# Ledger of designs, part 96: miniprotein binders against a2bj90

Target 1, 235 residues: a2bj90
Amino acid sequence: MSRSARRKTSALNTVLRVVEVFASIQGEGPFTGTYSVFVRLAGCNLRCPFCDTRYAWSLEAGKPLGVEELVEEIARYEPSLVVITGGEPLLQRHPLNSLVEGLESLGLRVQLETNGILPAPARDEQLWRVYHVVSPKDVPVRVPGAKLHPSWVDYARATGRAWFKFLVANEQHVREVAEYVAKLGIPRSRVYIMPLTPEKLDMKELLELHSRIASLAVKWRLNFSPRLHLLVQLP
Short names: E, the ipSAE of ESMFold2; O, the ipSAE of OpenDDE; V2, 0.75 times the mean of E and O plus 0.25 times the DockQ between their complexes.

## First folded at step 10 (miniprotein)

Design HX4 (at its last look DockQ between E and O 0.87; V2 from the best seeds 0.71)
Fold by ESMFold2, look of step 10:
Structure HX4 (fold): chain B 235 residues (1-235), chain A 83 residues (1-83)
Amino acid sequence: as target 1 above (235 residues)
Amino acid sequence: NPDDEDDAQEMLKLARIYQRAAEAAARKGDYEKAIYYLELAVELLEEALELLSNPEIRKQIEQELQTTKERIEAYKKKLEEQK
């Protein structure tokens, strides 16, 4: 077996702790509306009080899956986009790079969702080539320990493959986001505000939250992210 | 100012959404989530008061704000008892 073949075989034999794999639409951020397969990785370095995926916080919540097996499972869905989410996917960085390599070898487009606490990809990582939606939790929602790593701004500038998405509940939050991104030098075209949405709202309540935050997005000249999957009742 | 009254009414609607969400979280024993949502409701009620001028309406909202703050303190006690 050649060096190249051995490296490829070794990378595809590694293991990820996976909570769930499912098909749906991407309901948030720049790829909203895209037919997607979601891969939810176990483990998170935050305990956000508003988290709607608490079942992914513990690494023990994930089942071990080989990367090769996972690539085959994902491919069977014929996705337009593979969304890697979690918990915090970068807690499993090394096998995650292996998964990305496998998916890219099949021509599949990949997006990572991250809270941005761990550093952005290095140039020699497979994750360097992937799209990233970074959701800081220090501003405005003030989750303890949620400091955005500064490398994400450098990565976004260097590659054009990162967007920043912020949960907001009111205009003061939007003002804080505007000040935060201006201080960091993040252009408005890369910024999304999204309604902070409690679980199990009825459709009227969902629309009220979406309408208010969308109006604020227009007022502040920021992009708006829906939570479209909630509006259309998909996972 | 009719525009200010419309904005205030939107803020009140959102505050009440978060209050109901906090109640639902508290019924499940999740007082951290409940407190977080009530604090968002407080922010929205205070924001609405900045825009309202009718003293009878303002008094009603100030009473709602006080009740909400008292509920936050009650839930903080419940959270500490869970430790």
Scores: ipSAE 0.778, ipTM 0.906, lowest interface PAE 0.9, mean pLDDT 92
Fold by OpenDDE base, look of step 10:
Structure HX4 (fold): chain B 235 residues (1-235), chain A 83 residues (1-83)
Amino acid sequence: as target 1 above (235 residues)
Amino acid sequence: NPDDEDDAQEMLKLARIYQRAAEAAARKGDYEKAIYYLELAVELLEEALELLSNPEIRKQIEQELQTTKERIEAYKKKLEEQK
């Protein structure tokens, strides 16, 4: 393999396809309320009918950004957390490990949002060190082609750095989640249910939906994830 | 049970939210999303029917359920026509 081919492959591992970078409040999961910089990566391996970020589904929707430049951009916001999200961030696994290394070198905390279809981080990956919120799309919402990779359960057990966030619309969904996590041996303390919010709800409807799902969370002894950013009208 | 009726009414409100969302999606030609939200509405209507005891209310919800199922089939046809 020529020196030119190795330089081209090394350059590919240092560039991410990024849709957007913005500062906001983490609205979901265990880090709700945290001042965060969001990095929305391009490309997704799913086509969820309910996806609010369809514009991120194509890799071409993202701009190529160098990892070093992106680390500098993120650092300027002085975030309490860096949230890596998108379509599916793990589609860009190699440059994402480089990004995580850069961010961790600055002492920044990193949280990944993933659909859990791709394998969990291995011990030799920089991604092993970060927090993960895994949002399965097979249960209860049954998105075609969604299946939780078993390695996420093992990763959660080994590291304590994973949580599972499930979209739910009704009590049957909450039941299905409870049964699913029990079967997989996921501790309930690591499980969040979140309302499946359709687009363009008014604030009253949004609050009513949150109230219902929160009540079900209490009834079923699960953690509740709001969509806080929607409630407070932040990105 | 009063609690069952309150729960049923809440489920009906949620079903109607998803129905409106489905209609909004369908108006944009997003029949996949429309079908998905109507399927959620069907589940909520069916759950509400399990809790409802009033025959007149049950009959109304059964009719709403049937209409929702028919709309799903209509949107499935439109989704096939887009392929």
Scores: ipSAE 0.538, ipTM 0.822, lowest interface PAE 1.0, mean pLDDT 93
ESMFold2 (binder alone), look of step 10: mean pLDDT 86; pTM 0.835

Design HX5 (at its last look DockQ between E and O 0.89; V2 from the best seeds 0.82)
Fold by OpenDDE base, look of step 10:
Structure HX5 (fold): chain B 235 residues (1-235), chain A 83 residues (1-83)
Amino acid sequence: as target 1 above (235 residues)
Amino acid sequence: NPDDEDDAQWMLKLARIYQRAAEAAARKGDYEKAIFYLDLAVELLEEALELLSNPEIRKQIEQELQTTKERIEAYKKKLEEQK
């Protein structure tokens, strides 16, 4: 394979379509409360009716950014964590691996947010080294075309760097999550339930919903994920 | 059980929150989102009925449930008309 073919494949893996980059607090999952830079990637393989980031569904909604430029931009924020989210970040898997390599070279911790439809990282990917929060969209809420790829369970077992976060509205949803994770052999310690928040909740309604779902988390012996950014009015 | 009544009242409140979200979506022509939230409202209303013992309250919730189901079917029709 000629040196020219390797350079052309490397060049195609150096550009991401990015919707936004911003600093905030991680509001969800195992890293809740962490000062983070969020990188929202463009494009999604789902059309969740409840999605609060619909503007990221199209690849064309993102601007092309070089990986090196993006690493430099992220580094300026001095983040405690880099959160890669979007629509579905793994749609840009190749340049995303290059981004992770760049960030890790600076000693930055990286967390990926994914819907878990695409395969988990392989051992030879830079993505293998980072943290993953997988948000299945097939249980308890069923989004058409959503199915958790089984490799995420294997990845979680092999690395201890994956967690599963489920949107729930009621106890029946929490039951379905408990049954689902038990069937898949996912340890309860890796499972988070999070309130399914509609748009335009007032703070009182939002707090009450958090309280109700948190109580269910305790009852069902699952971890609770807040929507902390909504509670503290951060992006 | 006082806890069951409190849980039922919460479920009713949350159902109404989702109904409002559905109406807001429908006003924007997003019938898929509207149906999604009404389906959640149906689930919550059905669960609340399992906990509620007062016949008058039950009758009201049964009526609300029926009305919600009818709205889902109306929005399904509108969604098909958009295709």
Scores: ipSAE 0.836, ipTM 0.934, lowest interface PAE 0.6, mean pLDDT 94
Fold by ESMFold2, look of step 10:
Structure HX5 (fold): chain B 235 residues (1-235), chain A 83 residues (1-83)
Amino acid sequence: as target 1 above (235 residues)
Amino acid sequence: NPDDEDDAQWMLKLARIYQRAAEAAARKGDYEKAIFYLDLAVELLEEALELLSNPEIRKQIEQELQTTKERIEAYKKKLEEQK
């Protein structure tokens, strides 16, 4: 194999297709409120009707960026947390493991956001050691093809590094989530319910929806996730 | 039952929020999103009916429910035309 061909193959293993990199506050899940750098990877294996980030659906929406360059860019923000999101980041699994390795070598904490369709990390992956917020889309919102891979429950049990977050609009949805997680053996301490917010809510409507879902979280003994970035008008 | 009435009033308000979101999506030609939000509105209207006893209010909600279901069918037709 020629030097040119080998170099091309090696470059593909260290390149991610990235839609955007930006600093903000993690607004959802167990790390809510943390000063974070978000890395939005291109590509998604779902077409959720409620998706807020449709611009990341296609791999072509991302620009190729070397992992070393990306680590350097992220480090300049001095984040308390690096949130890897997308689309679905696990579509770019191999270079993503390289990114995680680079970030961890600098002592940076990493959280991945995933729809859970692709399998959980294996023990020999760098992704094994980071935090994961898994957002299944088959219950209660019933997105076609969105079945949670069963390995995520095993991973959560083995590592304590995964949480499960569900979009809900009402108590019937919360009941469906409670039944779903009980059947899968997901302990309630690992479960978050989050308001299903349509676009263009005014602040009063947004606060009322948060209040109603938070009350349901207390009633059902589940964790509540806000959409804090919407409440404080951050990206 | 004051607790049921408060819950029902919220369900009606939320159904209207989702109906508004569906109309906005439909104006942009996004009929999948529009149908998704109208389905949520139907669920909320049906739940509100289970909590309310006043026949005048119930009849108004039943009319809104029927209108919403007709809107869903209209958007499904438009979605098929896009395919």
Scores: ipSAE 0.816, ipTM 0.922, lowest interface PAE 0.8, mean pLDDT 92
ESMFold2 (binder alone), look of step 10: mean pLDDT 87; pTM 0.847
ESMFold2, look of step 11: ipSAE 0.762; ipTM 0.895
ESMFold2 (binder alone), look of step 11: mean pLDDT 87; pTM 0.849
OpenDDE base, look of step 11: ipSAE 0.833; ipTM 0.933

Design HX6 (at its last look DockQ between E and O 0.90; V2 from the best seeds 0.84)
Fold by ESMFold2, look of step 10:
Structure HX6 (fold): chain B 235 residues (1-235), chain A 83 residues (1-83)
Amino acid sequence: as target 1 above (235 residues)
Amino acid sequence: NPDDEDDAQWLLKLARIYQRAAEAAARKGDYEKAIFYLDLAVEMLEEALELLSNPEIRKQIEQELQTTKERIEAYKKKLEEQK
C-alpha cells in the first residue's frame, strides 16, 4: 500500500468509539476474580429491557480514541486481563481487531463480551486468538431479534476459546437453557448460568439469589457465574 | 413435599423482588423494563402454583397473579403512549 493509502486505511482502523475505560475485577464467567481493565465500546444492536449499561447503546455516546493511545492507556494499568465490552463491541469490528493486535503484541490477555448476534471471528482476524464470553439473549429472556449466530458454536469447538453465559431466575429458566444448548450442540462444560439480578437488591437478597442459582448449576451440571462485582461493590 | 414448599416460597419471594423492581422502573418512566420484570414475576407466580396444593394459599397467589397481569396491561398502554 502507498504511504497515503496506508494512512487512510490506518486512520479508519485506528479509531474506536469508547464510552469508558476503568480498572476493576472481572466479576462474571470463566475469568471471575481477575484484575482487569474494562474497555466499554459504544453502540449496541439490541435494546434489552434489563440492560444496566443503556448509556452505551448509541454509537455517538462514545468518544473517538486512537487505538495506539488506547493500548498505551490500558498498559499503564498493568492488567491481568483486558475485557472488551459495551454495547456490542463487534459493531466496531475493524478497529477492534487493531486494538486486539496491539494488546497482544504487549502480551496482554484479552476477553471479549458479546451478545453473539454478529458472526464469530474468522481465522484471519486478530479476534480469532482471544477469549470470548457469549451471552445469547434469546433464551430464557427472549429479547426480540436476539438470535445467536451459529458460527459461535463452530468457533468454540474449533478453538476452545468461547463460553456461553445465560441469565436465569429459576429452575424453569435453567431447563430452557439446557434444552437450548443441547439442541445447538453446545457442551455443558462451556455453559454458565448467572443470576438475573435487578438493580439495587439488598445484600441478603443478592446472596440468596446467588445461592439458589449456584445450587441449580450443580443440580444441572452446568457452570455457575456469580456477579462478583455486585457482591463486593465494585464497578 | 418439603422441597416443593421451599421452592415455592422462594419463587414467591422472587416474584415480589421483580414486582418491586418493576415499580421502580415505572417511576422512572421505563415501562419496557417494568413490563420485563412483571413478566418474570408472572412466571414465578405460575411456577409456584404448580408446586402448591393448599387452596387458601393458592387463592392468594391467583389474586396476586391477576393483579400483576393487570399492571402489565396498564404499563403496555403507557409504553404505547410513549411511542
Scores: ipSAE 0.788, ipTM 0.908, lowest interface PAE 1.0, mean pLDDT 91
Fold by OpenDDE base, look of step 10:
Formats: sequence, structure tokens, C-alpha cells
Structure HX6 (fold): chain B 235 residues (1-235), chain A 83 residues (1-83)
Amino acid sequence: as target 1 above (235 residues)
Amino acid sequence: NPDDEDDAQWLLKLARIYQRAAEAAARKGDYEKAIFYLDLAVEMLEEALELLSNPEIRKQIEQELQTTKERIEAYKKKLEEQK
């Protein structure tokens, strides 16, 4: 294979379509409260009716950014964590691996947010080294075309670097999550339930919903994920 | 059980939140989103009915449930008309 073919494949893996880059607090999952830079990638393989970031569904909604430029931009924020999110980040898997390599070279911790439809990282990917929060969209809320790829369970077991975060509205949803994770052999310690928040909740409604779901988390012996950014009015 | 009543009242409140979200979506022509939230409202109303013992309240919630289901079917028709 000629040196020219390797250079052309490397060049195609150096550009990401990015919707936004911003600093905030991680509001969800195992890293809740962490000062983070969020990188929202463009494109999604789902059309969740409840998606808060519909503007990221199209690849064309993102601007092309070089990986090196993006690493430099992220580094300027001095983040405690880099959160890669979007629509579905793994749609840009190749340049995303290059981004992770760049960030890790600076000693930055990386967390990926994914819907878990696409395969988990392989051992030879840079993505194998980072943290993953997988948000299945097939249970308890069923989004058409959503199915958790089984490799995420294997990845979680092999690495201890994956967690599963489920949107729930009531006790029946929490039951369905408990049954689902038990069937898949996912340890409860890796499971988070999070309130499904409809748009235009007031703060009182939002707090009450958090309280109800947190109580269910205790009852069902699951971890609770807040929507902390919504509670503290951060992006 | 006082806990069941409190839980039922929460579920009814949540159903109403979803109904409002559905109406807001429908006003924008997003019938898929509207149906999604009404389906959640149905789930909340059905669960509330399992917890409620007062026959008068139950009758009201059954009526609200039926009305919500009819609204889902109306929005399904509108969604098909957009295709």
C-alpha cells in the first residue's frame, strides 16, 4: 500500500462536523458536576420525538473543523472533562478517533455520549480508552429504529468504562429498565435512570419530577442521573 | 394508601404536562411529537387509575383517558396527511 494512499486516508479522518463547542458543568450521569467542554457533533441516526437538540440531526448543521484546531480550542478551556455528544457522535467514528488521540495526548479525560445503536469501540480504536455513557432509545421509551448494539454490554464488562442511562417517567418505566438490564447482564451499578423532561417545565415541576424519579431510583436500587444543567440553568 | 393517592396525583399532573407538550407540538405541526407525548399521558393516566379508589375521580380520569386516545387518533390522521 503506497505512502500516498495512507496520507489520503489520514486526511479524510481529520475533519469533524461540529455544531457547537462550549464550556459548562456535566449535568448527567457518572460525571455530574464536572467542569466540562462539550463538543456537539452533527448528524444523528435517530429522530427522537423528545430530542432537545434537533438542530444537530443533520450533518449539514455542523461546520467542518479540523481535529487539530478543535483540540486547541478545547484545550484553551482547561477542562476537567471533554464531553463528546451531538446527534450521534459515532457517525463520525474515524475523525472522532483522531480527536480522542489528540485530547488524550494532552492528558484530557474524554467522555462520549452515544445512543448505543452503533457498535462499541474495538480494542484497536482510540475510543476504546475513553468513558462512554450509553443512552438506549429502545427501553423504556421506544424510538423507531433504536436498538442497543450488544457489543456495548461486552465493552462495559471488559473495560468498566461504560454506563447506561435510561430516560424514565414513572415506576413502570423503571421496572422495564430493571428487567432489561437484568436480561442483558448489565450490573445495576452501571445503570442510571434519568427523568424524561418534556419541554417548558417550570422549575417546580422539574424539581418534583427529579424528586419522584430519584425516589424510584432508591426503591429499585439504581443510580440516579439528574438533569443538573437544567436545575442550575446552565447550558 | 396515602402514598398511592400522592403517587396518583403526581401521575395525573405529569399526564397534564405531557398533554400541554403535545398541544404545543401540534400547534407547530409536529404531530409525531404530539403523539409521543399523548402516548406518555395515556401511560400516566392508566397507572393513576390503578392507584385511585374514588369512583368519581376514576370516572373523570377514564373520560380524560378516552379523550386523550381520541386525540392521538386525530393526530395520527394529520400525520398521515403530511406524508
Scores: ipSAE 0.856, ipTM 0.943, lowest interface PAE 0.6, mean pLDDT 94
ESMFold2 (binder alone), look of step 10: mean pLDDT 87; pTM 0.853

Design HX7 (at its last fold request DockQ between E and O 0.83; V2 from the best seeds 0.84)
Fold by OpenDDE base, look of step 10:
Structure HX7 (fold): chain B 235 residues (1-235), chain A 83 residues (1-83)
Amino acid sequence: as target 1 above (235 residues)
Amino acid sequence: NPDDEDEAQWLLKLARIYQRAAEAAARRGDYDKAIFYLDLAVELLEEALELLSNPEIRKQIEQELQTTKERIEAYKKKLEEQK
């Protein structure tokens, strides 16, 4: 393959459809409390009824942004972590690998948020090196078309850089999560349960729901993920 | 058990939170979201009924459960009318 063909394939892999870039605190999962820049990518392969970022479902909701420009924008925030989220970031896998390469070259840590439907990173991808929080949408709440790709279990075992985060409302949901992860051979230490918060909860209701789900996490020996950003009223 | 009663009261409260979210979604024409939250409310009401011993409270929750199920079917119909 000629040097010209590699340059043309590199040029197609240099633009992301980005909905928003903002600085905040990571409110969820293993990096809760970390000062982070969030990169919300456009496009999703799901239509979760409970999604709080529906505006990111269409690729057209994102603006085209060059990887180099995006790296420079992120770097200006001096983040302790870069969180790549969106609809489904892995729909933009090729330019996303280029983004990760750029960020890692600056010594920035990267965490990906994914629904786990698309295959986990391969060893030759830049994405292999980053942290992943996988949020399955097939258990306990079942979204049509959601199925965890089995490669995420293998990736988690091989790298120790993946965690699984599940939305739960009650003890039955927590039981279903416990059974699901046991069946898949996912260590409980890599599992987070998070309260399924509807829109427009008041702070009292939000706190009570957090308390109830946290108690279930202890009872079932699972990690608890808050929605800390909602509790502290950050983006 | 007082613990079961506290848990039941919480589940009822959470069911009502999801019902409010469903109604808000339905008012916006988002029947997928409305159905989703009502399905959760059904699960929570059913779980609460397993913990509740008071016959009057049980009867009330059974009625609320039935009404919630009827609302789900009504929203399913509206969702099909949008297609």
Scores: ipSAE 0.866, ipTM 0.947, lowest interface PAE 0.5, mean pLDDT 94
Fold by ESMFold2, fold request of step 12:
Structure HX7 (fold): chain B 235 residues (1-235), chain A 83 residues (1-83)
Amino acid sequence: as target 1 above (235 residues)
Amino acid sequence: NPDDEDEAQWLLKLARIYQRAAEAAARRGDYDKAIFYLDLAVELLEEALELLSNPEIRKQIEQELQTTKERIEAYKKKLEEQK
């Protein structure tokens, strides 16, 4: 079989379990404000108590979609960025690499959101070439089993395509993040702190929490990530 | 100390936000989330106590702290019952 025929056959045999596909803005991290299509993959290797997407924890929450079908659906939105999120997308690593290949062949930019427990991409993976926002869950919030794989720091250094994002509530949390990233050798320019926002905050409370955490980001010379989609009331 | 009072008032406000979030989570049966937010509230209340000197205010916060810890234990029991 030719390489073109092998790719078509592989994509037809490659299925992702997908919870939802929707257009919105990227509200968090270095690409905040970008018109994006979100692909939420089913399954997670954590059960974070603060998770705001518990409906994606189970693999059974996802519907099977062929990779080629999904690429076509995403392309119809004409996104500036494709955000792969979940659950934990790397639980579906093999078909995810096929999806990334399809999206890249159309010139679409891709960002992955991951809790960083599974290893960073290898050089021969399609995921090697895309952007990653890694959200470790062992600092300052200590979720059982949430150990950042050390390869993410090596990947970030080698490629410049990874950033690290942390939920914080107060200055003590920011101090813990600062100590953690210093110990791991993660430069401040790659670190974002983001407000730990529960559900049902009114707009005044949301803005005040954002203001307080942003002030801490300036004080500690770290990048600030909003939860912009909450502020502008988008999904 | 004005800076300590401003920080303490924010910490108290945030603690109460998390307490409210915990109540909402508990009403949905999400006791793990409720415990998580109450643990954060305990941290914030303890930090506020370190900044405040007024005995009446401190006594009020110490009572709030004790009540919050009792709620954590109650929710832990409910979480175990779900298992």
Scores: ipSAE 0.826, ipTM 0.926, lowest interface PAE 0.8, mean pLDDT 92
ESMFold2, look of step 10: ipSAE 0.825; ipTM 0.926
ESMFold2 (binder alone), look of step 10: mean pLDDT 88; pTM 0.864
ESMFold2, look of step 11: ipSAE 0.807; ipTM 0.919
ESMFold2 (binder alone), look of step 11: mean pLDDT 88; pTM 0.863
OpenDDE base, look of step 11: ipSAE 0.864; ipTM 0.947
ESMFold2, fold request of step 12: ipSAE 0.821, 0.824; ipTM 0.925, 0.928
ESMFold2 (binder alone), fold request of step 12: mean pLDDT 88, 88, 88; pTM 0.867, 0.869, 0.866
OpenDDE base, fold request of step 12: ipSAE 0.854, 0.851, 0.852; ipTM 0.943, 0.942, 0.942

Design HZ1 (at its last look DockQ between E and O 0.89; V2 from the best seeds 0.77)
Fold by OpenDDE base, look of step 10:
Structure HZ1 (fold): chain B 235 residues (1-235), chain A 99 residues (1-99)
Amino acid sequence: as target 1 above (235 residues)
Amino acid sequence: SEFLRLAKIYQRAAERALRKGDYEKAVFYLYLVAELALEKGDLELAIEYLEKAAEIAQRANLRELEALVYELLARVYEALGDKEKAEEYRRKAEEIREG
């Protein structure tokens, strides 16, 4: 590869399409309660009917931001965790690796939120080092085009840095999750079930869904993910 | 019952989605109500919600969601012992996937 091709590839690796950057509490998964900076990347390879961030589906919904500038912006919040989310962050895998490198150089912990359709990080990627919460969209609710890439199971086994978070509405969904993770050899300790919450629920409805799914989590011996940010009215 | 409370949550969500023209969300939440009905063993109620979901999906050209609804309808009719309707809805789901 010519020096010019390497320079063009390096320049393409330094810009992310970012929808928003904000500080809040991680409301979901293994890091629930953590003071976090959220980086919502633009673009998604799914069209989930229940998506609450549909505004992030298009790459054009994001602004181009330099990795260095983004690292500096994140660092100013003094976060306990950097959560990279979006539509699907791994659509921007190359500049995302550069972002992770920058954040890790500052000693910041990074968690990726992904739908698990794209391959897990390889050992030579900076992404290999970060925490991943994989949210499959093929079980129990089947989103068209969703299929968990098998490499996420291997990554989870190899690193211990992956968890699987499933949206559930009823006990049948929880059963399907339990069967699915058993079949894949994912230990229950790495599995979270989260209530599928419609938009614009009142607090009573929201609490009722949480209570139901939490009880099912105990019954099925799975971890429960709240939607804590919704419960405490944070972004 | 706890079932009726949960079903009512998703039903209201579907109705809100319909009022907004969010047909994908409407179909999806009606499907969830049907699944709750199935969990309770109310197969007739499940069919009612799935038929409504299918109609909305078809009108909105939501082919993949329509197929998903038909697959569940097939399973419900099979549970009812109506093999003919079960096969009809399986075929409808396949036609959408192959097309």
Scores: ipSAE 0.692, ipTM 0.861, lowest interface PAE 0.9, mean pLDDT 93
Fold by ESMFold2, look of step 10:
Structure HZ1 (fold): chain B 235 residues (1-235), chain A 99 residues (1-99)
Amino acid sequence: as target 1 above (235 residues)
Amino acid sequence: SEFLRLAKIYQRAAERALRKGDYEKAVFYLYLVAELALEKGDLELAIEYLEKAAEIAQRANLRELEALVYELLARVYEALGDKEKAEEYRRKAEEIREG
């Protein structure tokens, strides 16, 4: 079989384990407010106690979907952004690169959300060209085994396509984030702090938490990420 | 104060988690309340919440969270000036990591 035929055969047979596909607003990070289609991939290499998407932890939680079929489903929404999230999407790296190829062939913009444990994309991967929001879980929340792979900092510097988003609950956490990013050489313009938000808060609690963390972002000269979808009651 | 409002958010989240039997979330949120107490300098309140978190973590066999709780207890006792208790809790946390 020719090299071209092998790629086409692989794309036709490539399957992602997908928990859900839905349209909403990107509520977090640098693309906050963008009309988006979310693709939640199954499987995670962490078991964070604060996780609000525990239903995506197991690979078995996902249904197998062919990449070409998934591209067509996503395209029907006419999104301004495709957000690939999960669990941890890089656990399905090979078929994920095929999905990105299909989405890019239709001119769709793609953002990946990752905990950054697995390495950043290589230059010859389709993932190299997409945007990434990297959310390390070792600092400040101290999830075991969650060390950020150093290639993400190199990738961010080489491409300008990565931002770093940290869950924080208090000023000690913000101080730890500031020290961490300074040691790694990550500029403040690429750093977001976001309120560590328990499930099922009422609106008063949500606003109080957002207000405190936003005030800390100003004090420490870091970017603030809301959880906008929670404030406006969207998925 | 703002500290009290934030502490209540995580305290209520811990209580909701306990009612649902989600002991991992409960311990984690009690830990956050204790961190806020330590930030404010209320060392006695920090110990109160951490001792509760430790009891839950031990009973539910949440080894990694139990170690985190002991590490924070060590920091609180260091701040209190009790070097012997601080070292005791450091050893407890290390024993969990080694075993």
Scores: ipSAE 0.768, ipTM 0.890, lowest interface PAE 1.0, mean pLDDT 91
ESMFold2 (binder alone), look of step 10: mean pLDDT 87; pTM 0.859

